# Designs tried in a protein design chat: VHH binders against q94cd5. Part 22

Target 1, 317 residues: q94cd5
Amino acid sequence: IILQFAPLNSSVDEGFWHSFSSLKLDKLGIDDSPISITGFYGPCGHPQVSNHLTLLSESLPLDEQSLIASTSHGNRNKCPVPGILYNTNTVESFNKLDKQSLLKAEANKIWEDIQSGKALEDPSVLPRFLVISFADLKKWSFRYWFAFPAFVLDPPVSLIELKPASEYFSSEEAESVSAACNDWRDSDLTTDVPFFLVSVSSDSKASIRHLKDLEACQGDHQKLLFGFYDPCHLPSNPGWPLRNYLALIRSRWNLETVWFFCYRESRGFADLNLSLVGQASITLSSGESAETVPNSVGWELNKGKRVPRSISLANSM
Key: E = the ipSAE of ESMFold2; O = the ipSAE of OpenDDE; V2 = 0.75 times the mean of E and O plus 0.25 times the DockQ between their complexes.

## First folded at step 7 (VHH; framework vhh_vobarilizumab_d1)

Design p2 (at its last look DockQ between E and O 0.01; V2 from the best seeds 0.00; counts 0 for: pae E 16.4 > 2, grease 28.2 > 24.2, placed apart)
Fold by OpenDDE, look of step 7:
Structure p2 (fold): chain B 317 residues (1-317), chain A 120 residues (1-120)
Amino acid sequence: as target 1 above (317 residues)
Amino acid sequence: EVQLVESGGGLVQPGGSLRLSCAASGFTFSSSYMAWYRQAPGKGRELVAGISSGDYTSYADSVKGRFTISRDNAKNTLYLQMNSLRPEDTAVYYCAKIGLRYWDSYEDYWGQGTLVTVSS
């Protein structure tokens, strides 16, 4: 069975567009060069509602306060993700954008980070995102389209097993895993680290570790899972961030199968009933190199359609 | 360290011309968005003109048609040609590196400024 990932959806705060308008009027003018921005996401915290990748006023480098906010760590609800914004001066230019090329360019950045080891050191680069936009500042209307570049692995990842984490761990293990996760989330140093390792020893003691420590942990665990903040609430699908995570794992380690942990919360605490544990096959086809850049997808759908989103702020501007 | 050093300011009569220069160092000038700002006494700092790495230019409405921003990447120098100067153009002019484009560089950098005085 091919593993299906739930799409990641975007949310743009009105404050973002206000800030962007100011930026456009005060600094950018007619310059349509790409702008580095910061998006924010976190693990799902509700059994019926998924979290989004969100743009806020602080997503833009407007001033010192915004800069500090965009580079700040330690906010458990705002895991920073690097992104890029292509804003065009006209709707015609917007429509003429080569979306596939732009997607590929961002995907290549992700792949380079994977190959260089940067993603291992800072896995927050894995969910890198892209936004194209057109701002009509006369009408205070905005057209925009998000992309979440994700690699298409060949062969596709196969799902072996997927179940609630509470059914995977023993009672003792579950207690320890929950405690370890909560500690991870409560620390200013790790709360915004969205990809991690979950290890469980033979005595049912769990620990959360940085991804870069994988090699150091070899042989010291009975269970090892690749964990990530899962923004998705669906009980039968892991969230979108797992896609590039698996690409990283496949590229870095010659594993035939991988255990993954979709970390989800309830009321700000680890919830193993909502969280998922899965096993997937990530075997490479014979003759394929792990260094070859895969194809990528990831343009966000609007109500199931491949069209941009729009918002009018005429009443609030 | 990023350094921006303005020059070319001075006293001119209304209708006169000045050319400001900004010597840049400590960063990749050719890939940077550069701008001129000015601050008149008792007023806030305002954008005068901007130029991207691709030589896209923008101007404040008050200076359109009179001022021209340009850059020489080989010399790491930003210029502002100011023609038809008016008394209201009197201000300290600042050269700026605008940190908008790259993930690792969001902060704006400013020079110390050069004074332009337009008076009869």
Scores: ipSAE 0.005, ipTM 0.241, lowest interface PAE 11.4, mean pLDDT 90
Fold by ESMFold2, look of step 7:
Structure p2 (fold): chain B 317 residues (1-317), chain A 120 residues (1-120)
Amino acid sequence: as target 1 above (317 residues)
Amino acid sequence: EVQLVESGGGLVQPGGSLRLSCAASGFTFSSSYMAWYRQAPGKGRELVAGISSGDYTSYADSVKGRFTISRDNAKNTLYLQMNSLRPEDTAVYYCAKIGLRYWDSYEDYWGQGTLVTVSS
């Protein structure tokens, strides 16, 4: 079976557009240079509703101090993710943007971070996103479109097994994994690290480790899983962030198969009934290079269609 | 618009051979995961063979060693060479572009199918 992924969806708070309008009126004018922004997401926290990658007023830094503050560790469900805004000055410029080229450019940034090792030190770069926009400030209306660049792996990743995490771990292992995950989420040093390793030793003791520690984890353990904050709630669909995680894993390590752990919560705590464990075959074909940049996809669908979104803030402005 | 047009189906005796072709247009063929599926009367559609953009192939156990999937990226054409045909291979065969870019079902595209009948 070919592994399929649930899409990642966007949400934009009105405060983001208010902040952008102020920046454009006060400083940018017609400057259409791309703008670095910060998105926020977290693991799913509800059995019926997936989380979104969200833009808030603090997503748009106004100076270096604001950027530093927006990347500080804080609310556990605001894991920061780098993004870029391509704003245009006319609807014609918006409509003429080469979306395929912009997607590839941002996917190449993810790939460079994979190749350089930056993604091991700061894996929040893996879900890097982009937004194209047009702000009509006479009408206080905003047209926009998100992409979540994701690699198309070749050969495609084969799914061997997928089940609730509670059905993969023994009762003793599950209790230890849950406790370790809750500790990871409660620490300011680790809560904003959305990709990690789950190691379970022979005595059923679990620990959560940074990706760069993989070689140290190759010792005395019964289970080693590649974990991530999964915003998706669906019981049979790993979330979108797994795509680039598998690209990282395939590129950096010589593994034939990988166990992955889709970390999800309920009521602010680890929920191993909602969380998923799966096994994937990631072996490259003979003659392929792990260093070759894969093709990429990721323009968000609006109600199943490839169209931009629009919002009017005329009543708020 | 994505178009997939199968050809090469027909009546063949058990033990015979047949080559199916699928002409593809409306998408970047060379970067797509392509597959052959089949549907026997009264049965669900099943995967027969798949081929990645890098020419990695996979086969259903029932056809392994008898069928060969291949692609010609210069001609935008997918092939299925079917050897040592058996009566249980009788089905409508569909060319498919599998939507690995999205999990949304509208990204899977199917041809109209070509009938293969294996009978004496």
Scores: ipSAE 0.000, ipTM 0.163, lowest interface PAE 16.4, mean pLDDT 84
ESMFold2 (binder alone), look of step 7: mean pLDDT 85; pTM 0.855

Design p3 (at its last look DockQ between E and O 0.01; V2 from the best seeds 0.00; counts 0 for: pae E 23.2 > 2, grease 31.2 > 24.2, SAP .749 > .668, placed apart)
Fold by OpenDDE, look of step 7:
Structure p3 (fold): chain B 317 residues (1-317), chain A 120 residues (1-120)
Amino acid sequence: as target 1 above (317 residues)
Amino acid sequence: EVQLVESGGGLVQPGGSLRLSCAASGFTFSSSYMAWYRQAPGKGRELVAGIYSEGYTSYADSVKGRFTISRDNAKNTLYLQMNSLRPEDTAVYYCAKVGLKYWDDYFDYWGQGTLVTVSS
């Protein structure tokens, strides 16, 4: 069966729009050049509600000259993700934006990062996102639309197995994996690294490693899984970030099957009952090149429809 | 202080409809994830429906197509329209501010609940 991924949803703090309004009025004026922004991502921490990609006031650049958002590292609840904001000056311009071209441009950046090895060194680029927006500063109303570019692999990824992590690991392994995950999350050096390797040795000892250390892991494990912070809470679907992760894996190592680990938490702690372990087939068809850029999708749906979102802050501005 | 006050519960026949309301105060309602939970006798509390600040909604499979969650940010009010009610929908329904925002706050706030009884 084809592996189905749960969509990633967005959340925008009012502080973002306040800050953006100030930036627009004080610095940008009618300049509608794209702005580099930073979104924040994390694993699901609630058993019944998925997390989302979030914009905050600190998502915006601090200096008009740099137009680069300041990023804080070492916060387990704010894993930085690069993004871009296209804000138009009129609603007409907003409606006329070429959404397909914008999506493709960001997807190409992701693919270039995969091909160059940058994504291996810094996998936080995999969930790169874009936002188009229109700000009515007279009414303090904002129209916006998120896209989370994700590659469409051909042939589609097939799901072989998917189960709670607690059912995949032995009791001893589960204890070790849980401990290793918590250590990973508790370290300032690794807490905001959302893609990683989970290795388990024959003596049921688990370790979390950087993705770039895959080659060093060869031969010293009984189990090897590609782990990621999963924002999704669904028991039968991995989250959206796994899509580009699998694209990277297929492109870099030409594996036939992949074990993946959907890392999820309960109130800030690793939870292997909520986390998932799955196996997928990612084999290329004969004659296909692993270096060819795939098609991409990823515009966020609003209540199941392909329409932008809107918010009014008239009462708070 | 966070306050959530539910209303609209009562006795209804199978196939009937009810609309629950939740008046919220003491926090920024418009930027909060809100949800309805229910607890039937002898069962645990379960999520019925949730709504993000941007209006994205989710439903339990058992109520999908019958219940609709909505919000009025101007009135700081959460709603649950319940149609085609069934006896198994009998429960105390709770309004909740779910501690989900930016993963920094995991604390949930609950109302006192309102009883919905579906019986012939």
Scores: ipSAE 0.021, ipTM 0.443, lowest interface PAE 5.1, mean pLDDT 91
Fold by ESMFold2, look of step 7:
Structure p3 (fold): chain B 317 residues (1-317), chain A 120 residues (1-120)
Amino acid sequence: as target 1 above (317 residues)
Amino acid sequence: EVQLVESGGGLVQPGGSLRLSCAASGFTFSSSYMAWYRQAPGKGRELVAGIYSEGYTSYADSVKGRFTISRDNAKNTLYLQMNSLRPEDTAVYYCAKVGLKYWDDYFDYWGQGTLVTVSS
């Protein structure tokens, strides 16, 4: 069976558009240079509702110095993710944007971070996103479209097994894994690190480790899983961020069989009934094929359709 | 073109020390995973130590506590400090620039090697 991934969805707070309108009127004018922005996401926190990648007013830089900065500081519920905004000055320019080329450009940034090792240092670069937009400031209406660039591995990744994490771990292991995950989420140093390793030793003790520590984990475990903050709530589908994680795993560590852990929460704590554990089979590439950028997809659907979103803030002004 | 040039090998008494150097050029040294390998007469090539660009290190069990890998990114130089040397450490030591698949001991580029002989 081919591994299927639940889509990632966007949310934009009205404050983002207010902040952007001020920036455009006060500083940008007709400057349509791309703008670095910060998105925020976290693991699923509810059994029936998926989390979103969210733009807030702090997603925009406040000044010229901030425009140079790549990300804002996060907290447990706002894991920062790098993104880029391509704003246009006319609806005609918006409609003429080459969405395929823009997606490819941002996917190439993710691939470069995988190849250089930056994604091991800062895995929040894996869910990098983009937004195209047009602001009609006479109507206070905004047209926009998100993409979440994600690699399409060829051949597709096979799913060997998928089940609730509580059905994979023993009772002793589950208690230790939950405690380790809660500790990871409670620490200022690790709470906004959305991709990690889960190691369970022979005495059923779990630890959560950074991706760069993989070598140290491979000789000291009963179970080793590749964990990530999964924004999706669905019981049969891992969330979208697993796509680029699998691309990293294949490219950097050349593993054919991978246990993955879709970390999800309920009421602010690890929920191993909602979380998933799965086993994936990955076909390895070699030589020149290993050097080429995989194909990518990721333009968000709007109510199942390939169309932009629109919002009017005229009544809120 | 990638170039790796080892130096610092020689004859040393058991219990002695040597410091190996590897001068690197032709690539972005500061972002590369680098390693030392060795090959004893009649034996296969084995990993001795590795170091990530971010500074994380790993060592073969046979050298833990005796050898220290380090890097100087300003000088594009990789080092191996070898202390408490034993006759079984006698080998040609190779500097390697590591590409993908490093944990299955496949490496992209090798130096010419420097001979270390430990003999009383």
Scores: ipSAE 0.000, ipTM 0.098, lowest interface PAE 23.2, mean pLDDT 84
ESMFold2 (binder alone), look of step 7: mean pLDDT 84; pTM 0.844

Design p4 (at its last look DockQ between E and O 0.01; V2 from the best seeds 0.00; counts 0 for: pae E 17.9 > 2, grease 26.5 > 24.2, SAP .683 > .668, placed apart)
Fold by ESMFold2, look of step 7:
Structure p4 (fold): chain B 317 residues (1-317), chain A 120 residues (1-120)
Amino acid sequence: as target 1 above (317 residues)
Amino acid sequence: EVQLVESGGGLVQPGGSLRLSCAASGFTFSRSYMAWYRQAPGKGRELVAGISSEGYTSYADSVKGRFTISRDNAKNTLYLQMNSLRPEDTAVYYCAKIGLTYWESYEDYWGQGTLVTVSS
């Protein structure tokens, strides 16, 4: 009955902490102002293992070329996502951070982008994330915690149907959808666009289109689905990014019934057996409630527990 | 050259225990998703347990609560502790490096395997 979402997990390359350590030692000192960072993710690429939102050394740009690469990166599996780092100078300050207020602040940024239409032009803002951290540079140890702010729609979204994409599309449609997805993933212009429309005409020809083109897709299609890069591999759970996508769809287009497409890959190509198609039923908000920011959740669990992560890099530093 | 060398297999009675080890070389072990697979006669390989670079674990339902996967990044070694062994656990066990993303090879790499036989 109620649509369930798989959690999104984080991964941090050691190079990120090296970059942060250099920035803090060379420029920041005790400055604890929040820092804009870039995360990277892509669709699931393996039938048994979900993908992660990843921080790399270039997530924390140190110069103009690094900033340009982070913002213009057309890499197939490095779809850039905006994030923010709240660094603290002591473990006491880290422990005292108001995580609820920080989550709400970042969720409000997502909501503002939905309301303004920025999320239609640049949907990579939908999976916006935050990290809180404490770096002990004497020990080369780093304590950190990710959140992936996601709206809680009320009432909850109902799941009408969920199946492998290969069971939803005819053989001819599946071939065309796969080809269109592979083309979207292979183009520098579109590979960084993680939310999109899938339209299939009556002659079984598929097109992938930008969200801003929804009006152009209406009336001349047999099937229209809301697609996204799904990092999750699970056969019965759409990935976490669908949460804010549904919030966008409800807020912008007032659709009560939504077909969604969880795009997943195997070995670098579209995999419609791993990918999911589902139908969701959404109860519309009205009046003043439609403009109120929804409640949000999204602090990442560490092995099922609400605790931060720690890493020591003393051997590599 | 990626090398995965399993050890610790053998013959054991039902209810017994074995500890498998996998020595890894030729890649950055600490950044890799590692797994144990097994293959019984007449069957395909099946996932037994996996462990992420950050220590998150997953298990097949058939072994959950009996097997424990672990890693020692300082020694480049993957382990599988197998307790309460049953005859249906009889298989060749393979250590695997799983290719996850484009900044690593998409290819999975396998060891030669180590035979575990559970027989009374």
Scores: ipSAE 0.000, ipTM 0.284, lowest interface PAE 14.0, mean pLDDT 85
Fold by OpenDDE, look of step 7:
Structure p4 (fold): chain B 317 residues (1-317), chain A 120 residues (1-120)
Amino acid sequence: as target 1 above (317 residues)
Amino acid sequence: EVQLVESGGGLVQPGGSLRLSCAASGFTFSRSYMAWYRQAPGKGRELVAGISSEGYTSYADSVKGRFTISRDNAKNTLYLQMNSLRPEDTAVYYCAKIGLTYWESYEDYWGQGTLVTVSS
């Protein structure tokens, strides 16, 4: 069975558009150079509604000096994700954008980060995203389209098993895993680290570790799972961020099978009934190099269609 | 104080249509994720449709293609257009403000509900 990933969806706060409008009017003018922005996401905390990658007023670099200070680290609800914004000056320019090329460019950045080891040190680069936009500042209308570049692995990832984490772990293990996850989330140092390792020892003690520590912890566990903050609420599908995570794992360690942990919360606390544990096959085809950049997909759908989104803020501006 | 007031419920024949409305007050409506839930007799409350602040929509599989959730931020009103209604759609429908955003607490708010009965 081919593993199906739930799409990641965007959410844009009005504050973002207000800030962007100000930026456009006060500084950018007709300059349509790409702008580095920061998106925010986290694990799903609602049993019925998935979390989103969100843009806030804080997503925009307001000044060169604020770029250094703007990475608000240590907020459990805001895992920072690097992104890029292409804002066009006309709707015609917006429509003429080469969306495939833009997507590929961002995907290549992700792949370079994987190959260089940067993603291992800072896995927050894995869910890198792209936004194209057009702002009609006369009408206070905004057209925009998100892309979440994700690698298409060949052969496709096969699902071996997927179940609630509470059914995978023993009661003792579950208690320990929950505690370890909560500790991870409660620390200012790790709360915004969305990819990690879950290790369980023979005595049912669990620990959360940085992804970069995988090689150092080899042999020190009975169970090892690749964990990530899963924004998805669906009981039968892991969230979108797992796609590039699996690509990294396959490229870096050439594992044939992998255990993964879809970390989800209930109102801010680790919930193993909502969280998922799965096993997947990620074997490379014979003759394929693990270093070859895969194809990528990831443009967000609007009502099931490949079209941009639009919002009017005329009443709030 | 957050207030959600549903209206538009009633009796309709199978295949008929209804439009529900929810008047919202006491919070910044335009920045909130809104949703419709329903609860049939003897069943649990289930999500029917959701809509983000910028209009992104999602639907339960059982209502996909038949129901449409929408919002008017200028009027602080949430809507649910229900077409091709079926007897199994009979339920009390609730409007909800979902505490999902990073600047909100994980607190959900609910209206009192409006009864929709689909019967021949």
Scores: ipSAE 0.310, ipTM 0.703, lowest interface PAE 2.1, mean pLDDT 92
ESMFold2 (binder alone), look of step 7: mean pLDDT 86; pTM 0.863
ESMFold2, look of step 9: ipSAE 0.000; ipTM 0.177
ESMFold2 (binder alone), look of step 9: mean pLDDT 86; pTM 0.861
OpenDDE, look of step 9: ipSAE 0.032; ipTM 0.559

Design q1 (at its last look DockQ between E and O 0.07; V2 from the best seeds 0.00; counts 0 for: pae E 11.2 > 2, grease 30.4 > 24.2, placed apart)
Fold by ESMFold2, look of step 7:
Structure q1 (fold): chain B 317 residues (1-317), chain A 120 residues (1-120)
Amino acid sequence: as target 1 above (317 residues)
Amino acid sequence: EVQLVESGGGLVQPGGSLRLSCAASGFTFSSSYMAWYRQAPGKGRELVADISRGGYTSYADSVKGRFTISRDNAKNTLYLQMNSLRPEDTAVYYCAKEGLEYFDEYFDYWGQGTLVTVSS
């Protein structure tokens, strides 16, 4: 009964590589310093298709003014996520990158944000990602590989129960939860907050709360769930973002048993038949110090294979 | 430092059995994917079997049905039970900790190897 997580998948718009090519030719040259980038994702929006973490042309900072402009309130379908690009100047350098050290470095950033409380204030840091790349600008071809660093909790989290959210909530509760979720998604203040609390009181009224409000939700509530935007559509697997959420929950609140809510949409609205509710049993690790980072995984498979992706834009350039 | 120490190799007749052991230290064994590789004289290393942290196993076609990989997380020990041994199984067998990255040579760790010889 080990809890299994559906992998998160990447998507890269051609405009990203066009923007990167311009940046490299105009400014970077052979400078291979890591580049901060922004990824975009959202909850599943269709019962048969999972969402991806997506790079677009605006994922690259072009200058300081572009970075400043990108701090405006969000787009409903584009929750921003921090990431980093490690571009290399040769195929040989790409093949020799220390992928374990790079994954660990980005996982350390997530862990530090969990330990400091930053992840409670800005939970979009939990799905932090990285990309390694090589751009052959003579041929307009690009080799790249994504990782979505995720903690490996030891012992593994146990799954006690998993079912459609509509089978967990009463009819009255489901109506209130749906309305609260739609309001969360419709507000510029909350739509870009991808991890949250679902509180249902004894009168079947639901509220969606920020993670920092957990103590106010404990005790007398009838139901309390740890919710997140789940990009996955699968009926038997929570999506990848739950991994680091459980690490946060274990580390910050020492909860042994938690209910989680995989928030998913259809036709632009909450879909409690597609959304999942599950119960997880978390065993607290003995002997872990504040400086000990849990083990991590997360290099993306390419069609089930452990290889990078390649794309050629020669015909569109 | 990751340390993997194989034992249990030796000389055996065709059709015989051996059990290999690998003592592991320097990492969280229960969280690691583990594997056995082998290298016959004049050949490259090949994957023989692997086992996930949850106990799911995979085998090379050449050993399916004859070899069994297992792990004891309490003892930090990986095992390979080899039955119905054939002369072509003659090789140095290596315990390997596969890294947290797939197909990433920077993170693969190997033991010193233990020799298995199958001959009359």
Scores: ipSAE 0.000, ipTM 0.173, lowest interface PAE 11.2, mean pLDDT 84
Fold by OpenDDE, look of step 7:
Structure q1 (fold): chain B 317 residues (1-317), chain A 120 residues (1-120)
Amino acid sequence: as target 1 above (317 residues)
Amino acid sequence: EVQLVESGGGLVQPGGSLRLSCAASGFTFSSSYMAWYRQAPGKGRELVADISRGGYTSYADSVKGRFTISRDNAKNTLYLQMNSLRPEDTAVYYCAKEGLEYFDEYFDYWGQGTLVTVSS
């Protein structure tokens, strides 16, 4: 059966629009060139509510460094993700934007990062995102549309098994995995690293490792899972970030099947009842090159419709 | 507004058959990837079957050979033919649609569900 991923949802803080308005009025003027921005997300921390890719005031470039994106590090609740903002000066321009081309451009950046090895060194580039917007600064109304570029693999990824992590690991393993995850999250060095390896030895000892260390740790484990911060709360679906993760894995390593770990939390701690372990088939068709860029999708729907989102801040501006 | 309304559920004996329907509205049905999910008491929601825009279908191993998913784009209706029903098929069945633009493999909208009870 085809593996189904839960969509990633966007959230924009009012502070972002306040800051953006200032930036537009004070510096950008009529310049509609793309702006590098930083989004933030984290693992799901609630059994019924998914986390969002969020824009904040700090998502915008710093004033001191003209149009240079600021990246926050070391915050467990704010894993930085690179993004790009296309803001148009008119609603007409907004409506005329070639959304397919913009999506493809960002997808290509992701693929280049995968092929060059950059994504292996810094996997935070995998969930790269796109925003198009129009700001009516007279009315303090904002129109916007998110895209989360994700590769469409052919053949589609097939799900072999998916279950709560607590059902996959033994009690001893579960305790060790939980501890290792908590340590990973508690370290300033790794707390905002959203893609990682979970290794379990024959003695039920678990360790979290950087993705780049996969080749170095070969043979040093009984179980190996590709772990990621899963923003999704659904018990039967992995979150959206797994899509490009699997694309990277398929491109980098000739694996027929993969084990993945959807890391989720409760009250700020690893929760293996909420977290998922799954196995998927990622087989390449004979004759297909692992280097060929796949097709991509990813524009966010608004209440099931292919329309932008809107917000009015007239009362707060 | 996206609306999915399931129907056709009920009580059936083991070995029996049911046909579920999902009436879709509020979106372009013909351009959407669709699926059936089910949730048994005390269990999580699981994918049962899906069907692409072009009619490509896939099934969970537990229902393969017994269930058939189909669609009528002219009627904006999704179907699930369930044959050789088993007690373990007892669940609330949900119709689902894709949640993102130009996505074929991802679902985030569900109806209220229809209860299927298989019991002697």
Scores: ipSAE 0.017, ipTM 0.324, lowest interface PAE 7.4, mean pLDDT 90
ESMFold2 (binder alone), look of step 7: mean pLDDT 82; pTM 0.828

